# VH-VL binders against Large ribosomal subunit protein uL10m (mRpL10), part 38

Target 1, 224 residues: Large ribosomal subunit protein uL10m (mRpL10), of Drosophila melanogaster (Fruit fly) (q9vpl3)
Amino acid sequence: RGKINIQRPKAPHYERARVVAVTQPKYPELPKAKSCFKTRAERTQQQQENPYNEIIAREVRNWLDHSRLVAFFHLSSITADDIFRVRVQLHKQNLHLKSYGSKIIEQAVKNTRYEAIVPLFHSNHCIVFSPDPEKTAALLRIVRRVPQMVLLGGIVEETMLSRNQLVAYAQMPGLHAVQAQLVQTLSQAPGHLIQQLQAHQNSFVQVLDVHAKNQMNEETPKST

## First folded at step 14 (VH-VL)

Design hc35 (from gm16 with light chain S95Y)
Fold by ESMFold2, fold request of step 19:
Structure hc35 (fold): chain C 224 residues (1-224), chain A 119 residues (1-119), chain B 111 residues (1-111)
Amino acid sequence: as target 1 above (224 residues)
Amino acid sequence: QVELVQSGAEVKKPGESLKISCKGSGYSFTEYWIGWVRQAPGKGLEWMGIIDPSDSYTRYSPSFQGQVTISADKSISTAYLQWSSLKASDTAMYYCARQWDYSFPLDYWGQGTLVTVSS
Amino acid sequence: DIALTQPASVSGSPGQSITISCTGTKSDVGSHNYVSWYQQHPGKAPKLMIYDNSNRPSGVSNRFSGSKSGNTASLTISGLQAEDEADYYCSSYNYGSTWVVFGGGTKLTVL
């Protein structure tokens, strides 16, 4: 059919955010001689995890808690233009492309069942989050055209899936089709008995309808 | 049952054109991609490229870019490998195989098409 | 231009276990890479024996197993049988070049 495709993606609607880590204003620390107590406090703060890392780890936990679809990818070298185009395509489908350092991921999944994902983040990677698990097929359709993004696996409805399981999930019919198949299966389980009851019920209704029609002149209207 | 059936052996002369086929059955043809693999006589396997039959998106390995054309006709569940001008060095066995995409394994293979280019 | 390194040949006696190695780089046999193994008998098409490093397709004997450590993948065949005599190829998607690579192949001889 038509070979002419005008691909003018809509400008992405995204919240403008300040880049904090590398563009944060640096205020000079005063070069002052400090007491032993402040030196002890400085050592204690240096031994603690970076507070900025904990804020980002809370962001990751929030994404994990509110995303019914999470997919993990290996990310090879890719131009800024190409990854931006991928991000825009994903965003149109309510799919959110992110990346975080392995220490951040470790903090985010600490004491959760998701600790098993940490080794995936010791190499170059990215993550896609979405509240919509129905978008798994759309996600895979988009990223299959991106040679630099290779599927490693995911989480769907709080269940960890291998890459093969995630592909199988995406190949299943939509949620409505799965619900329709379930209803059909339940109907078949008592289907012999139900069909016999329906046949007898229809036969009785037909006999009564013939008698009512002959005596009342009009059928009673019925709606569902 | 997933099956890939390739066209029969070909004997050709240098300079002639050739198009060989790979017909898929037993699965949704447009949900998987078709890769092509070359095996020269007495040699190993070489991945040539891949096609998504749903819209004819293709990728080639650099060794085969510009040397062959990979195409598909989804209406008859068939992928093709084509040469515009054969060389004696094109003498090889050619396999098609199914892949989900280029990062997934070649899980089902065609029986192979032997192409012999001789005078 | 890019190939995974396999030994040219290996041999073993019936009933023994043998291992075929497949060595690459961090771009094709690294922590995120998936290695597959193919068996090819003379005159026949290759057959997938192992995928995703260690998974066995349905219908493949449990005598075949796969593993990966560092930048080396391994195919192990236990209880070697005469019908195991074939060529074996490893394969992976190279994340640097972004295309599929094969090993040079290993001829397995059953003595």
Scores: ipSAE 0.816, ipTM 0.919, lowest interface PAE 0.9, mean pLDDT 80
Fold by ESMFold2, fold request of step 17:
Structure hc35 (fold): chain C 224 residues (1-224), chain A 119 residues (1-119), chain B 111 residues (1-111)
Amino acid sequence: as target 1 above (224 residues)
Amino acid sequence: QVELVQSGAEVKKPGESLKISCKGSGYSFTEYWIGWVRQAPGKGLEWMGIIDPSDSYTRYSPSFQGQVTISADKSISTAYLQWSSLKASDTAMYYCARQWDYSFPLDYWGQGTLVTVSS
Amino acid sequence: DIALTQPASVSGSPGQSITISCTGTKSDVGSHNYVSWYQQHPGKAPKLMIYDNSNRPSGVSNRFSGSKSGNTASLTISGLQAEDEADYYCSSYNYGSTWVVFGGGTKLTVL
């Protein structure tokens, strides 16, 4: 499962069936409530519409809570065939392409640190979610080849990043590369090992600290 | 330090072929695209297209589709712009520049290659 | 491909501030678009002065600033100096056509 060829699906029903099952709406039971000033039909319709909005908002909230990588894109006009091809390429890397209305996003991020992202959803957009922040480089290499998708920024490990910062993050060595670098330096003087560990630790801490501070300053960018 | 060095000026006759080069140094050549920009004498800048040197993915602006060929040899960190049959209207300054993707800036530029095509 | 609209020329005296405009559409100078500005002296390659609407690369004087409002991007140069005399180009990625576009260029003359 970890090493399957999704680009030319041999068993599309498995991958498509899993995606369909996950995306298939789960309809809650309709609430039963009494109001002396509203008809039965009005109450049922209103209650039914509210559950669907909450279901979708809960889906977004679940993606945000369980995704260590979130990336935001402007989405230009694109054919259904082309966007499907992109979605398949992303899915094979555990990258999940979604789109939601601004009202749903507002509801999903209410009372969270991510309320600052809402303005991004007032125009054409899409979002990519993933539990795997190490897939940031793969995401960017796939999407940079898609003329209709333009990187706006992202969230990595709960830190909001500008598009330039997200690219810089993707260029940093992964955990395995950092581990390999440390192993390669084990035979060096102890002072050299300490300096390398401190440099990598400071780099990660600095990125996290700066982006946590920038969340309030990056909302609704203003020209000079 | 990032540097793009282009091949020298060329003087050609109509109908001749030409291949000009752009060598990148000071960065991982395959991590960034190379874009080509034309500037006709006394005129503005015009985007011609790009190449991703990692796998030679290319895109051309409509004005240049079928008119030129963009290529790269990643083993020597070099991109190329090529004409099979030059026209007098190809007389211009040609720049290469580095770019992350379509919406990112052209942050480092080559010095330019002047191509003169005259009968 | 239609270029972004810039004035053909602007002028100012040393010490003054001037602004060069770059007008496009919702697809190339809109809320999600990123505009870059380039300076080109005669016989030289363009140099990136402003990117992502308002950011300055390292080594670019803080006399240069960029902004974007509506469908118009602006490059502002304060404290004009003789070396600022050059051609200035704006650029963006047009989200409709999916091509990179440049403005027609603006010749800045320092009087």
Scores: ipSAE 0.780, ipTM 0.905, lowest interface PAE 1.0, mean pLDDT 80
Fold by OpenDDE, fold request of step 17:
Structure hc35 (fold): chain C 224 residues (1-224), chain A 119 residues (1-119), chain B 111 residues (1-111)
Amino acid sequence: as target 1 above (224 residues)
Amino acid sequence: QVELVQSGAEVKKPGESLKISCKGSGYSFTEYWIGWVRQAPGKGLEWMGIIDPSDSYTRYSPSFQGQVTISADKSISTAYLQWSSLKASDTAMYYCARQWDYSFPLDYWGQGTLVTVSS
Amino acid sequence: DIALTQPASVSGSPGQSITISCTGTKSDVGSHNYVSWYQQHPGKAPKLMIYDNSNRPSGVSNRFSGSKSGNTASLTISGLQAEDEADYYCSSYNYGSTWVVFGGGTKLTVL
């Protein structure tokens, strides 16, 4: 009885393959949640309904208040499929991609500490939210591969950062690594200090020895 | 210090293949991308494409799509630009430059590689 | 071809201030686009002088400044020196086409 190669199962017989292909549950294409990327036209229509905008604005505020990492992007024309893929990748990292109209953002951040972000939202934009600032590197790794997404800036630990500062932040060693480095540096500092102190003393002793030797040589009477 | 060092000048005939190199040093090579820029004699700068050396993700400008191949070997911190068949019109200075992504500036440049294609 | 437009040449005397303009479209020099400026001396590689519209890399003289208004970016060189004679290129990422574009370059002559 030939060892069933579990690693490379023989392709099923043609008929079985057909049955399997037909019986493969066609998972309905998950409705591409249209909800997060409304067209400008859809956004304009919704702006007329005052109560709905207020609800969305509250949602935005809630995201801002509960996120330790917020990144702002310009979003160029992108296919629904592509943005969905990006969303999935981000979601796997507990990063939440959202898109809101500029007016909604303005309303959401009016008279709040976030009001400074309003100038970033003059065109099509998207926002990524995360409760974990350590995910900045993961976020940037993902979005760099999306030509339609351009990093504009962000908020990390309640501090607004430029795009360059975000990149720099992502490149920094983790807090624990920095702490470890600090401890290491501090542990070496006393040794270095001692060495410097000893060096000075040693130098002084050497100078004294030379002086003493010179004096001894002067006191040795030239036995004529 | 961040440095990009390119291979030396090349003189080739039409129809010949060519591969030029750009070696990065002074930074984590896989953290930044490498862009290539062409400058024809007496002409301006043209962005050709870009590569992420971490996994060799590559993107080309439309004008250079299918005309050249950009590759990288992260083990030796080197990016490559290659032609399968050179044309006289490929005569130019070629620069590699470091870019964090598409929208970031070319912050460090190689010294350039002059490619001359003549019959 | 979507290109940024620069004057072909600009000239100035030592000590003067000169400005080089870079005009694009909404997709390349628009309100949310980042413009970079490069200096290129003859026979040398380009050098980044300004990034993100107005930022200077370390080691670049404070005589160089960048600004952007509407669809026009500007490089200003104050206190013009002989060593500033070079070609200057503006660059931007085009949000519509999703590739990097360069201006045609400006030759700066110091008289």
Scores: ipSAE 0.876, ipTM 0.950, lowest interface PAE 0.5, mean pLDDT 88
Fold by ESMFold2, fold request of step 17:
Structure hc35 (fold): chain C 224 residues (1-224), chain A 119 residues (1-119), chain B 111 residues (1-111)
Amino acid sequence: as target 1 above (224 residues)
Amino acid sequence: QVELVQSGAEVKKPGESLKISCKGSGYSFTEYWIGWVRQAPGKGLEWMGIIDPSDSYTRYSPSFQGQVTISADKSISTAYLQWSSLKASDTAMYYCARQWDYSFPLDYWGQGTLVTVSS
Amino acid sequence: DIALTQPASVSGSPGQSITISCTGTKSDVGSHNYVSWYQQHPGKAPKLMIYDNSNRPSGVSNRFSGSKSGNTASLTISGLQAEDEADYYCSSYNYGSTWVVFGGGTKLTVL
């Protein structure tokens, strides 16, 4: 039949719906820092009995999808005040400190290239996410002052990096560093700027050409 | 390319002060930290502590906390190890070495400074 | 005491392979820990031979390899040569105490 047919709604009783709405005016949300401070036993129990396992796994996938920088750390015993200060310092740089159980991470990264990271989460850990890979240097500068946070490695632009590769990445003068220098040059007085644009036009094209060649080399076809 | 050059050997008496140096070259001195390592005659290596020369942040192992002072002058790419009052037990070879931070290896070492404390 | 445990000495003949052990705790030679190995000839500064458990710096012979299993790290020297005769130290950052520890050192003698 081609006409609109019978409704199949879940038919909640309006009086019950009103009571539920009144008794649950606010929905619980997980505190961002709570899991970093929990004891080992509490963390294990919460992970097993948490009705939000798939919701939390979706959160991890969302962070991974929207983060061009992810860094993994071993986390030793640390006071709540100290880790809060670190979280605030990181947040000012658009760096987001999180912790998730190994089962949640396994759910989130199953059938992805990131599945190899799951063993990192069987011990005490934390993760930092950011949409901005240029913040890698700022991240490392901040955490180098935190004896309880030890860098294990990371993911930059969807590439898994060892801790040494992540440090090397943070030390590289990159395309963004060159672009920042160009922006500063372009901010000079308009008349002087016109002369500099003509002189730097070939340099800017050369930088883009090197970037395009590097990107082409990185996209080598697979054997199949 | 990376080089750490330490000050020369020292012969001192108990109770004297001493400051030895470690000058880095061939890299950005303030990007890496400098660790200090002691080796008593015929003995093994002991990590003493570390400094970030960019702002003089320091950490000491417990055996050396309050026993020595680690400092740096970033304007001349130099780190220092200093005693206010030497003891005979301070007789040792002292190395500086580069670390990215205290959880990373000591990848480049100075040649060592022999300190001899005897009366 | 937080020292890493190494044998006091090991020996081998030229061409043989030898292994030097470095035993610690889960806080210094555990799953998240990074162990490094240093070679020291008499009168010389130590030289980094292995870092991050198994990585070899540029310029270090491929006869040197490192591994870690359980709470024990191992340095293996294959094709033993006379110039390998030296003292060898393991090291790591202890996550409990939050400072660097060394092993007691192992004197390698080439017979």
Scores: ipSAE 0.784, ipTM 0.901, lowest interface PAE 1.0, mean pLDDT 80

Design hc35 (from gm16 with light chain S95Y)
Fold by OpenDDE, look of step 15:
Structure hc35 (fold): chain C 224 residues (1-224), chain A 119 residues (1-119), chain B 111 residues (1-111)
Amino acid sequence: as target 1 above (224 residues)
Amino acid sequence: QVELVQSGAEVKKPGESLKISCKGSGYSFTEYWIGWVRQAPGKGLEWMGIIDPSDSYTRYSPSFQGQVTISADKSISTAYLQWSSLKASDTAMYYCARQWDYSFPLDYWGQGTLVTVSS
Amino acid sequence: DIALTQPASVSGSPGQSITISCTGTKSDVGSHNYVSWYQQHPGKAPKLMIYDNSNRPSGVSNRFSGSKSGNTASLTISGLQAEDEADYYCSSYNYGSTWVVFGGGTKLTVL
């Protein structure tokens, strides 16, 4: 009984070899596990035209169209708890913090007046929306305390502002305050004018009175 | 005009405490933050930390965390940098500078305070 | 220590244009990062010369210009003058570390 050489098995009979060849399970090549470490950017690029992306893009557009204040931020690594805290703080001021993928933003603003914002979304970002441009100062006050949020710029009253311009805008007295000051200033102007006019009139009257008195004194004959 | 004026040069011994000051003028002191920058002799600039004078919110660079204390008195528009125990390695020029937030530039600088720590 | 990289020294003749580079990582000089440049004369406090990559503060000579491409920011000084001899530092906020970083500084010599 010949020692079965387990190290070099004899080639099976032709018929057996055929059967084995046909019965070998063709395992589909396991898709090469693309390294799970696709950068968020790579993941965003692979987002096929998902019908959901259109819906989200529409949402973004709606936010942009109905917001009078929009601020763009870079968002670095932040914990869920921290971002939630910021969201709550902003929400109390009627400020809405949203985050969208760059592709979604691109799709949302394509062929719109907002297309210029696309370059701002190359990295992790978040957007704050508000219907009230007067909340700019409040927004900046909150986000300044969040080191993970970096102001990139914004849109106020349909005008795109740099980060510096946005800060400057926030530092300006509110339109109403300025208007109030203007009204106050204007309201004081007539009073001052009236005072000045009256002062001149009074001075004139005084001069005339003095002149009249002097004339009367000259006409009184010294009755010897 | 925006101006930051720092306290004068200090000569101290190791182990001594020190508090230097930075007074801001020409702007709303509470609307901007104050950053501190160290420059060792012949070395570059090092950002130490920052303070919001409005409520004394502070943040430090890791290298300076626990090594110094930054404080402010908004009533007199003054920021402070202090050491509880000076080391010879603390010998440096210290600058205060106005900074709106972390990502904004240091737009106005104090004249600097030289701190010399020698035995 | 996270630092921006600058050349140690640069030199030029009066009237020439020189450029100082500042190279960082994506976290400090990324596409949306803002770089500032400071001038420091010997024994003097630093002065802001450029902010947000290319903006000049009021009172800064138009001979100074800033630019940024990729992870490298550049300060260009045109029409070099003797008074421009100083140390120059770039700075940026590092998004990853969440603190301000400075370059190592560049000594500019006017020959």
Scores: ipSAE 0.852, ipTM 0.927, lowest interface PAE 0.6, mean pLDDT 87
Fold by ESMFold2, fold request of step 19:
Structure hc35 (fold): chain C 224 residues (1-224), chain A 119 residues (1-119), chain B 111 residues (1-111)
Amino acid sequence: as target 1 above (224 residues)
Amino acid sequence: QVELVQSGAEVKKPGESLKISCKGSGYSFTEYWIGWVRQAPGKGLEWMGIIDPSDSYTRYSPSFQGQVTISADKSISTAYLQWSSLKASDTAMYYCARQWDYSFPLDYWGQGTLVTVSS
Amino acid sequence: DIALTQPASVSGSPGQSITISCTGTKSDVGSHNYVSWYQQHPGKAPKLMIYDNSNRPSGVSNRFSGSKSGNTASLTISGLQAEDEADYYCSSYNYGSTWVVFGGGTKLTVL
């Protein structure tokens, strides 16, 4: 007589989440344009007590862990429409434009080999992630038309590269083995890379010099 | 090879509507944008606007904002330029051209569609 | 507001070298905007001859070269031939207004 009846368990949360996802309206999956623009007030707000800091830091860790190409840019003032169009163009090439506060980046790279990148994020910035290091050339092609994005350097296959090294990497023939060998050779000077990233982070002239070099006899003919 | 084929010449009266087409082939249609260029008889080239077929984003030159509508049907690799009410001043040759995006050159051009508007 | 100025016409003899200029404001032709050149024969669609100031597309003769200095871009045609007789247009991306601008065109006559 008297055993308790066990009723069926409630449906799993997965089934409820599935129904909700089907009913959600169409929404752009690209980050909102203002995610690449941070005012002083917004930076202060992000540095304050935020219950989601660890969630956002995990997002950054996931991108770093699964991206074979990471590029760092200084970001000047840009309209929301222009940065949205740039983000769309990058996304078509599997290149993902993101921006995070410096505190979040510090949390994401703490106790990793990438702690050296933290000083790059004291100024207005954005980051491009991609699983495809072969897309470095496409990245540079898109951003050469966006003067507000100034390349500082990057990470290719877990190796930190200066701006010049990243441009050289992009110019190599498309064989993966050749590009991997160049990255391995360039990794012999990590201290030099950090110095270059810090010393040249605001230098738009170096970006122009790289573009002039890569556009051999396309930007400026010799004097008459 | 990349090809843009436009619809044939049109003769219309003022006040009539018109939609002309530009069909792209030989490339992935949604990877590039389609721009439209006007050339009045004996005159130079005027950029009218552009569309990204992948999401239908459009941008117009200020001179043509509200004067024409640019659209695309990516399922048939076709872009369109349309007028709701033609004016005699719309008489011109209209070209479509391919661009990587609005900040890149017009690398491939259609053959042109002559539109004549007269009463 | 923003315009690209080209000479209305230029002429040269076969074998000569000629230059067509395209002048605009710093925002139209300067370091943050690129210039392209188009050739248009009578009754035909324009053809891209030079892009990004000095690049030649595949299939364009090396007799055509482009340059940019300050607010002026130049198209140079060396070794003029009769088939070079055409209209030439420069164009640039107008960064401040985010649309493409064409110059007024230059008619090249080969004497």
Scores: ipSAE 0.007, ipTM 0.514, lowest interface PAE 8.7, mean pLDDT 76

Design hc43 (from gm16 with light chain T98S)
Fold by ESMFold2, look of step 16:
Structure hc43 (fold): chain C 224 residues (1-224), chain A 119 residues (1-119), chain B 111 residues (1-111)
Amino acid sequence: as target 1 above (224 residues)
Amino acid sequence: QVELVQSGAEVKKPGESLKISCKGSGYSFTEYWIGWVRQAPGKGLEWMGIIDPSDSYTRYSPSFQGQVTISADKSISTAYLQWSSLKASDTAMYYCARQWDYSFPLDYWGQGTLVTVSS
Amino acid sequence: DIALTQPASVSGSPGQSITISCTGTKSDVGSHNYVSWYQQHPGKAPKLMIYDNSNRPSGVSNRFSGSKSGNTASLTISGLQAEDEADYYCSSYNSGSSWVVFGGGTKLTVL
């Protein structure tokens, strides 16, 4: 417990930083003049939020691009202490628990192979990222005991897996079992899309719209 | 082939102890939970609780907390349900079933153990 | 107590379709909850018929189908047969609770 006497900062360095901030361009500020300028404040806030959304969306894209294991969960009400405990447990296994807004997820996966995951984010969720697909079993063993986290599915080695397939993957020994599972999963891609739609009822319209657009893009007009 | 085989029917008197068993085969016993389900005569199904045999992580439905004990011996792939002092109201069919976690189905069921408690 | 509500009984003639409902709350059956359906013949253990709302396990006839809309899950049996006469239970898990809940059961009678 030492007393630290707050010394005045060395004037040139601190005062120059303060002076720069204070001397920003002095355009007329109208707090007293016009209450109708509330629309300007709202406009400025909206513009500021849009750039931050794209920055965060890029973060999500980076996580998706550099993670060989991604798992999606529905997250119900949980105390800050409990979720922090879970985050610490996961971090010890190189598993990174994250939460992002659904709008940010939509921006992050736009025009990517992961666009099909958007319907999963209708309500509160969390995502676990890891570079280590071998940690899938550790992930599932930890979160099974967290009643507030319900497994929705995942991505392993760039392949979408249902929650049942992710559990099966976690039980497989070695890389050869993973490769065999991925080949079978790729062969069943249409069935996995239907499964994800049924698991996330409220996002059903968005996935149908994507699927219909894909079918229209793949059709060729008949020449007559 | 996943199979759960339970111990045979029991006829007991009130106040006696009892331990019934559920042996799993055809899968890695420690990779799944074992859940216990009660069905009183002519009544519906009641989930009693679970055990993770790998480390004996155990959870009970609130209605059964303190009423029974769930345990397992992973060396012989067997889960147990036991009473220290049976009551006549414990008369029921008891099933074990395999479950991945709380949100997953009970995918494979034992044949059931009928427990009858009467004077 | 949190309860899943099923009709006590339902009946149908051979060859017809019937539907059994399972109604809960948004927390019990709504979005992001998985509902399972079990068939139980007299004196036998329950058998899983539908999981994750609409999926059939291997070996279950495609005459059985499941769906969920809002707070209600449904089991539909098409082409009703005498062997379908049994008790049917739904089950669910609310992610904000720590336990599984079964519905009260529905006795299906084939006329």
Scores: ipSAE 0.673, ipTM 0.844, lowest interface PAE 1.4, mean pLDDT 78
Fold by OpenDDE, look of step 16:
Structure hc43 (fold): chain C 224 residues (1-224), chain A 119 residues (1-119), chain B 111 residues (1-111)
Amino acid sequence: as target 1 above (224 residues)
Amino acid sequence: QVELVQSGAEVKKPGESLKISCKGSGYSFTEYWIGWVRQAPGKGLEWMGIIDPSDSYTRYSPSFQGQVTISADKSISTAYLQWSSLKASDTAMYYCARQWDYSFPLDYWGQGTLVTVSS
Amino acid sequence: DIALTQPASVSGSPGQSITISCTGTKSDVGSHNYVSWYQQHPGKAPKLMIYDNSNRPSGVSNRFSGSKSGNTASLTISGLQAEDEADYYCSSYNSGSSWVVFGGGTKLTVL
């Protein structure tokens, strides 16, 4: 029984060779790792098609839609430790510090009223969200002490504000204070009106009295 | 109206101590910061540092760190700039200015305090 | 020292328009940081003329305008008047160093 030469197997019969050649699984050539030469455009497109990016974009939109206070900051040379410290301080005030990529922001605000904020996100930025617009002063107080955070602007009650307008807003008396002042002013208005009306009446009476006195003096015949 | 009024001109000798003042009025003194700016004779403006009068938080430019002390008394709406030991090179005009934070402009300026240090 | 770059001097005739440039880096003018311009007459304190790149404070003439592109900010004075003769300084916050920087100043002469 001939030792099967396992080192140089006899070439199969021509017909068998043909069958083997046709039945050999054609393994698709492993796609050349295109990974290193993906054009910026391809990378951008792949990022846009990433289901994860869509989820994050939706999250951003949810934050924007449910926040009454949104503030935008430029970040420069800030350490993770510093960010964490600021985050903790903000969190104590129910302020939420978030950071998102520019592409995510673009996707999130596309075809929305917030599309104008896109140019703010060309560099390192962070966003602070709050459900309470009265926290604007507290927010600004905290971030002023962080030199690496530069205020760019914000949204308050669905209105876009410049950085100066945000500062001005923070310095305004609270709505309740303004309402109280208005009520006080309105409560004083009737008194002032009454005073003015009375002043005119008094003046009129005085004029009439003077006129009456003058007429009486003219009617007193000089008794020669 | 917002106004910053600085103390008068000073003539000192090298080695002497000096404290100049800047009084703010017409606004809430504790809501804005006070910056100090130096201008040497015939030279440009140099930002020295800034103070938050509300709690005396202070930051200096590196060139002035340890060279001067910035302080404030919020009870009288006054900021201070002081030297422990003056040098001839400290001869300059010193301005205080209102600044909301680091990134905001110096929107209102004091009239300046001339400090002359000569032997 | 980190400083903004300005021309040393600029001159113009009455009625002309002149522009003063202020060049910085990506950490100041070239970033989202805002540029301010100050006017200083001899023996006087500086006065804010432009803030946040292009905004005028109340009381500042509309002849003064500011712009920013890239790492360069510009102050334009239209309809030049004799009273405009002064030193002009640009300023910006440098986010890298975390302090305020000034330009070297530009002397404007009205001929």
Scores: ipSAE 0.854, ipTM 0.933, lowest interface PAE 0.6, mean pLDDT 88

